VH-VL binders against RecQ-mediated genome instability protein 1 (rmi1). Designs and how they scored, part 20

Target 1, 235 residues: RecQ-mediated genome instability protein 1 (rmi1), of Schizosaccharomyces pombe (q10160)
Amino acid sequence: MNQTTTLSTELTELGVRVQNRWLQSLLDYLAKKHSTGANTTPQLVMQYLVASDIRESTTSEGAAPYIVSEQHNVRIENTMLLQIVRVREIGISIVNQLEYLNDLEELKKLKGQKVIRLVHDESGDEEQNDDDGLTEAQDAVQKGSELKKMCRLILEDSNGQRFWGLERKPIKGIQLSTKLGTKLLVKNVLVRRGVLMLDPNNTTILGGSIEEWDKDYFPKRLIEELKGELSKTKA

## First folded at step 19 (VH-VL)

Design k72 (from k53 with light chain D92N)
Fold by ESMFold2 at other seeds, last read:
Structure k72 (fold): chain C 235 residues (1-235), chain A 123 residues (1-123), chain B 107 residues (1-107)
Amino acid sequence: as target 1 above (235 residues)
Amino acid sequence: QITLKESGPTLVKPTQTLTLTCTFSGFSLSTYGVGVSWIRQPPGKALEWLASIYYDDDKYNNPSLKSRLTVTKDTSKNQVVLTMTNMDPVDTATYYCAREYYGSKGWYAFDIWGQGTLVTVSS
Amino acid sequence: DIQMTQSPSSLSTSVGDRVTITCRASQDIRNYLAWYQQKPGKAPKLLIYAASRLQSGVASRFSGSGSGTDFTFTISSLQPEDVATYFCQQYNSYPYTFGQGTKLEIK
């Protein structure tokens, strides 16, 4: 019995159906890096898989069994592996989301500036920081704790089919800051009017991201996308 | 945006030790599948791989340079440091740091390079 | 060490022509071969990995093929901005090794 077959079987028990060529390339990489090679566990493989594009790393057996957008009141009983393309908060106005995200970006800049100034001030400079920036940071933190109600997702399967998922109950780990390309296992999910009805009972977050999608996205590119969406809703 | 930048002395004397720092942004050396490598290119000649260091602390040196090479990392500073002992005029080259990544589409080889720094070894 | 031999060492051709560069490994490297473009005074840029996979953001006129020991790199229709030196590199095993390069010029 070879290592690839054993690992594939173990990964399938975790809900993930890997492509053999992808798994072999990972094993080749790991064998090159390690002096004694290839006692690779399925847990280690999962660490690489959650950073992968599942269109490359997984087979269609984990994909949606049909065109999701054409379905109503059906249940997909099989486990699907999906990756998050986009996250949108739909229970809070876009204006409030933009204010929250802008406040987070200002807090991030203020912390960076405060660190630099603390080093300078610690060297004996008499200059003091104004508390004005800390007040804005406290407001952003307070607003941030209140800006999660209901997310809608764009999801993608191993075949590249994209479809909507609607969070019917809060799923821990799904929010505006969730990394693009985050992997989900979804099983026994109801499809209504072409939308997957997600909740904590049918959705498991595996984590991860796709670097090409996620780099430099949160919060700045998200802000730009939300501004564009706001302009369309005003028309 | 992902960037790497080499810094250190541009002129060293024979027998001295060269220390180069690679400072990068837009990725973390704590991410599975990430490594940073040093590669040099003597003027008009082929590229030569020197050393690699990975997210899991694995380190590899080109055996043709014996024990002259030491590579270390500081993940919190996004830095990788190359130390090369007993420099000689034949070591005059442009020194690059580059990222190796087993990422979203598989094993990329060196997908992102720094701009390079010319190090001249002369008395 | 795995020796990488490129051919030709230099090539002069016309805009619009098809360009082919070959790379031979001294032993089987499976498909773990990359192709880089290097313009004067600049760092190499990854074009092709895993012998045939196009790096993101690289023009589709670039392609690669081969496995084992014999590999080819092709520019389907040469453009003025493609003037550069091109290198192959094996990453199958340490030490990683590079071809000597092919200088590509426009007549």
Scores: ipSAE 0.788, ipTM 0.911, lowest interface PAE 0.8, mean pLDDT 87
Fold by ESMFold2, last read:
Structure k72 (fold): chain C 235 residues (1-235), chain A 123 residues (1-123), chain B 107 residues (1-107)
Amino acid sequence: as target 1 above (235 residues)
Amino acid sequence: QITLKESGPTLVKPTQTLTLTCTFSGFSLSTYGVGVSWIRQPPGKALEWLASIYYDDDKYNNPSLKSRLTVTKDTSKNQVVLTMTNMDPVDTATYYCAREYYGSKGWYAFDIWGQGTLVTVSS
Amino acid sequence: DIQMTQSPSSLSTSVGDRVTITCRASQDIRNYLAWYQQKPGKAPKLLIYAASRLQSGVASRFSGSGSGTDFTFTISSLQPEDVATYFCQQYNSYPYTFGQGTKLEIK
């Protein structure tokens, strides 16, 4: 019985090339927990894989084929498995992003108190203005939706190489609240000036996170990071 | 931050039933690979694993105590409850809850522990 | 049940010394062996998992090795804050079992 070989083949068909020792440790864990762990499916393995650090769980066959930051006008045709290290919104000012995040935090505190007073101002004028970004932040908070225009990502492959990805067209599921360590499959992507040009056609979100990276990150640590970036931008 | 905390009585009489609650935060028992376990340590002695319960409601008790132990969970409250019947002075120990996790780097053993609660069994 | 036997049961040595503690399992546990540090009145702290993997945030002077039935835990250069009881635990099979501990003291 070569369960690891069968599962590895099935996972490769899904675009993921796992390290044998990682897969074996998962199978050992599952066998200990379940008397019938021999019925492990690739779908179940994917649930654990998306929570993994791909440097530990996957092989370099799914990594970038060269130093991405040194490339211009090349196309990576093969499928890469990547994990998100950071997300930044670049189509909306940092100040407006900070307002959104602070307002979102305040709203959650009010709901957490179990006494939420809703204020409806029927007499107030709701004239919209041309305050770019401010209107978007306020609208997102009130609707409970994500503040989103265009994200830049720091991505990491199984070899630990980090590089930039830029949304050329919004990808649903990529926003400031996207969990750190979220797994992406990226295929047939153009690299320009060392940056992957991402869009919904070349990027599939597998989900997941890396607990060590994501715990206590959104929104508090993101707010602190954005404040630091704002200071550098002004300086 | 990830924390676990044990709560319950610190004194019980022989033959009574002990009920301990583990309340945790910073993770969910609905997450794949997560389990919560109870471990005890008599003063100055080795640790003894008691029971485990997992994200998928899979559970296992130490066979040496099996008929005395019940472990249950309430995922919405982030709680795991241990019930141990017919307490005896030999059961005097510090009781811990701890997280078992198959996480980002593979199969950790017990990566996070509660502070423990001393339970004394005496008349 | 898998019995875990540690050696020595206690050890007294000097700051800067190399410390070695061994753990033997009564049957093959592959590499599913963890090492913990416990100070008096405190909960155990995971140092090493999978026999040789260093837990995040743990000092690099700690290491582990071995597989099967024989395992070794090492402190490369003992520091004053390392005074504690150290114990191994197998997590290969239920019931999970622990070594009796090694009490480490500084002369």
Scores: ipSAE 0.789, ipTM 0.910, lowest interface PAE 0.8, mean pLDDT 88
Fold by ESMFold2, fold request of step 20:
Structure k72 (fold): chain C 235 residues (1-235), chain A 123 residues (1-123), chain B 107 residues (1-107)
Amino acid sequence: as target 1 above (235 residues)
Amino acid sequence: QITLKESGPTLVKPTQTLTLTCTFSGFSLSTYGVGVSWIRQPPGKALEWLASIYYDDDKYNNPSLKSRLTVTKDTSKNQVVLTMTNMDPVDTATYYCAREYYGSKGWYAFDIWGQGTLVTVSS
Amino acid sequence: DIQMTQSPSSLSTSVGDRVTITCRASQDIRNYLAWYQQKPGKAPKLLIYAASRLQSGVASRFSGSGSGTDFTFTISSLQPEDVATYFCQQYNSYPYTFGQGTKLEIK
C-alpha cells in the first residue's frame, strides 16, 4: 500500500494520475514475475501506462472538466491526459492520401520479397532518380517522409468522452501513421466551437498505443476507412 | 493479426529429447508485458503449464518438470523454443504455445494460443 | 502448488438456460483467475480474465465473479454454439494451474 501511494505521487509529478486498482494490478504482475515490484520506478510504470487504455489506468482528474463539444472560447488550464482514437489529414485530398498509402503497401511488399536487379553496369555505378513533377503523395513516398499538412484528431479522455482536436501548427509525431491509442498531455488548450486547438506548445506526445485498436490498422484499415469516406462524399 | 504456431516432431521415442519451436507474428517479445508460455494437454486431460519466458529474459519452469525443461527465445526471429529431455509415454500430449500479456486493459493471462501440436511418445 | 477444484465435471442443459460453473482455489489468489472455452480439437479461448473482466470480442452472456478462493462462471442464456469444455486457471502464482474442466452439452 505504501508503494502505491509513493508511485502515485511520483506519477502525478509526470502529469499522470493513475487509478489505484490499475497500479496495484501492475505491481502484482511485476511481483509475481520477480522481485522487481518492490523497486518499481515511475519510469517503468510509464512504459506500461502508454500501452494502456487510460479509461482503465487513469483517474478522471486528468479528463476534460466539462462536455467539450458544448464549449466555445474557453481555456482548459489543467493538464489532460488523452489518447488518440483517429488521425485524419485534412489539408490533402483523400485521393492523394489513398495514392500515398497504396504506394506504401506496394513498397512494403517489395521489402518482403527478393528484388531482382537486371541493370547491366557497363558504365557508371550509381542509379540516378530523375522523376520530377510528382504529386505530394508520390514525393513523400519517394523521399521516405510522412504525408503531412494538417491533421484533425479524435481524442478520448479517461471518462471515455471523445472530442475533436485540430492542429493549429504542425506537431511532430502526429501524422497518418501515428499509432492509435498514442498518449498526449495537453495543457492550457483553447477550445473553439467544441474543438481543442492543438499546437506544439500545448501538446506533449508520450507515445504508446492500444494494441486492440492499432493492430493491422495502418495502412490497410485506414485505406478502407478513407475509401468509405470518399464514396460517401461522392454520393 | 496476431498468431502463434507450434512446430517440431510429432513422434518421439522414450528417452529422446523433444524440441518444439513457437513462431509468432503480429507482436514482439521486446514489448513490455509480453511473455510466451508452453502448455500441454494429455488426451482427455487438464491443461498443464510447462514454462514461460518474458520480454526481459525472465523464465520459469514448472517445478514438477524443471530439470527436464529449457526455454529460450530468439527475438529477431519471433521464436521461442522448448526443449524437454527424457521423454516418456506419459508425456504424450498436445503442446501449445500461448501469449501472456499485460496489455491495454491489464493482466490478460493467456490471451492468444497457437493451434497446438500433438506429440506422441511411443516405442 | 495451488489446486483448482472445478464443479461440476459435466453438465447437460437446454438452450436458453442459465449455466453456473464453480471454481475453488486452495489458497487466496485475489482476483487472478481466468476462464477458458475449449471446443474439441481446438486450443482454449480466453473468455474472462481477472475473475470478472470480459475479453474483447466475447459475447456478453458470459460473466464471472468472485475473489479470494471461490469463483463462479455464468452463461446467462445458453446458446447452441456454447457446447464446449470450460476451464478455470489461476495466474496469481507459479506454477500456473488449471481446473480439470466442465464439459457442457445440450440436452
Scores: ipSAE 0.796, ipTM 0.911, lowest interface PAE 0.8, mean pLDDT 88
Fold by ESMFold2 at other seeds, last read:
Structure k72 (fold): chain C 235 residues (1-235), chain A 123 residues (1-123), chain B 107 residues (1-107)
Amino acid sequence: as target 1 above (235 residues)
Amino acid sequence: QITLKESGPTLVKPTQTLTLTCTFSGFSLSTYGVGVSWIRQPPGKALEWLASIYYDDDKYNNPSLKSRLTVTKDTSKNQVVLTMTNMDPVDTATYYCAREYYGSKGWYAFDIWGQGTLVTVSS
Amino acid sequence: DIQMTQSPSSLSTSVGDRVTITCRASQDIRNYLAWYQQKPGKAPKLLIYAASRLQSGVASRFSGSGSGTDFTFTISSLQPEDVATYFCQQYNSYPYTFGQGTKLEIK
């Protein structure tokens, strides 16, 4: 059994079906860098894979089995590997989200040129449950935590099909600051009106990003996108 | 946006040691698949690769110059430093730093380059 | 060392014309070849990697093909802003080596 076949088998056990030509190019790169050749593990391959565009790195066996937007009340039992194209908070007003993001930009100025990603554990719903979101924005900045109630995602599979996913219950690691291109494993998910109904039981976050999608995105380009969305909702 | 910038002396006398610093922003040397390389170009001539250093501290020097070249990195400062000993007028060139990246769509070669700095070697 | 030989060394054509530049490696480099554009006083810009893959943000009129030792770079319809010198580079093996360049001008 050659190295590519062995690694592919091990990666499939992790829920990931790699394209053989992508895996070979990674092995070629690694072998070139080392004088004695690389000792490549599935864990090392996964580090590169979560930074990859799965349209290049994975096969259609991990993609959606049909056109998701045309489905209602069906369950996709298979494990899908997906990448996040966009994250939107839909449980908090856009105005309050913009206030939160502008406050993060002010904090960035105080710490110089670095972009601050506020990653903070939270046990679930906020105790106050303020529906207009203004108190939640102020609380998140004061606590140094992520502004979060309920996200809607644009997801993409290895075939390039894009579809919506809606958090039915909060998933730790899904928030406005989640990197674009973050990889998810989604299994046994209900599709309603063309939307994947996501929750912590059917969604595993693998991490990662796609550099060309995520660079210079959070928070500045997100602010610009939200302002554009706000102008459309005021019409 | 992703940038690299070379800094150091623009005039060096023969036999002196050249030290150039590449300062970059928008990416990290701790990222898997990232390397930073030095490449030079004599006026009107072809590019010549000098050295590379990678996220895992692997490094490689051009064998034609290997005893003259040292490359080091400081990940916390986003810097890579090239030291080249025993400079000669033939080493007059524009010196570039560039990123090598195994990225989202595969092995990119040198996807981002600094502006370059002209180093003149004369007495 | 793997020598990279480009042809032609210079080329003058008209806007809208198809441009073809070739690059030959002295040894098999599989498909690990890149093409760069360099304008006077500027650093090289990556156009094509892995012989045929278009870099993000690069116009679709640029393309590459080939494998092994023989490679071709094409501009499907030359634009005024394409005036530059074009270089191939192998990254299959150390030391990385570059072609000597093809200077492209509009007549």
Scores: ipSAE 0.794, ipTM 0.912, lowest interface PAE 0.8, mean pLDDT 88

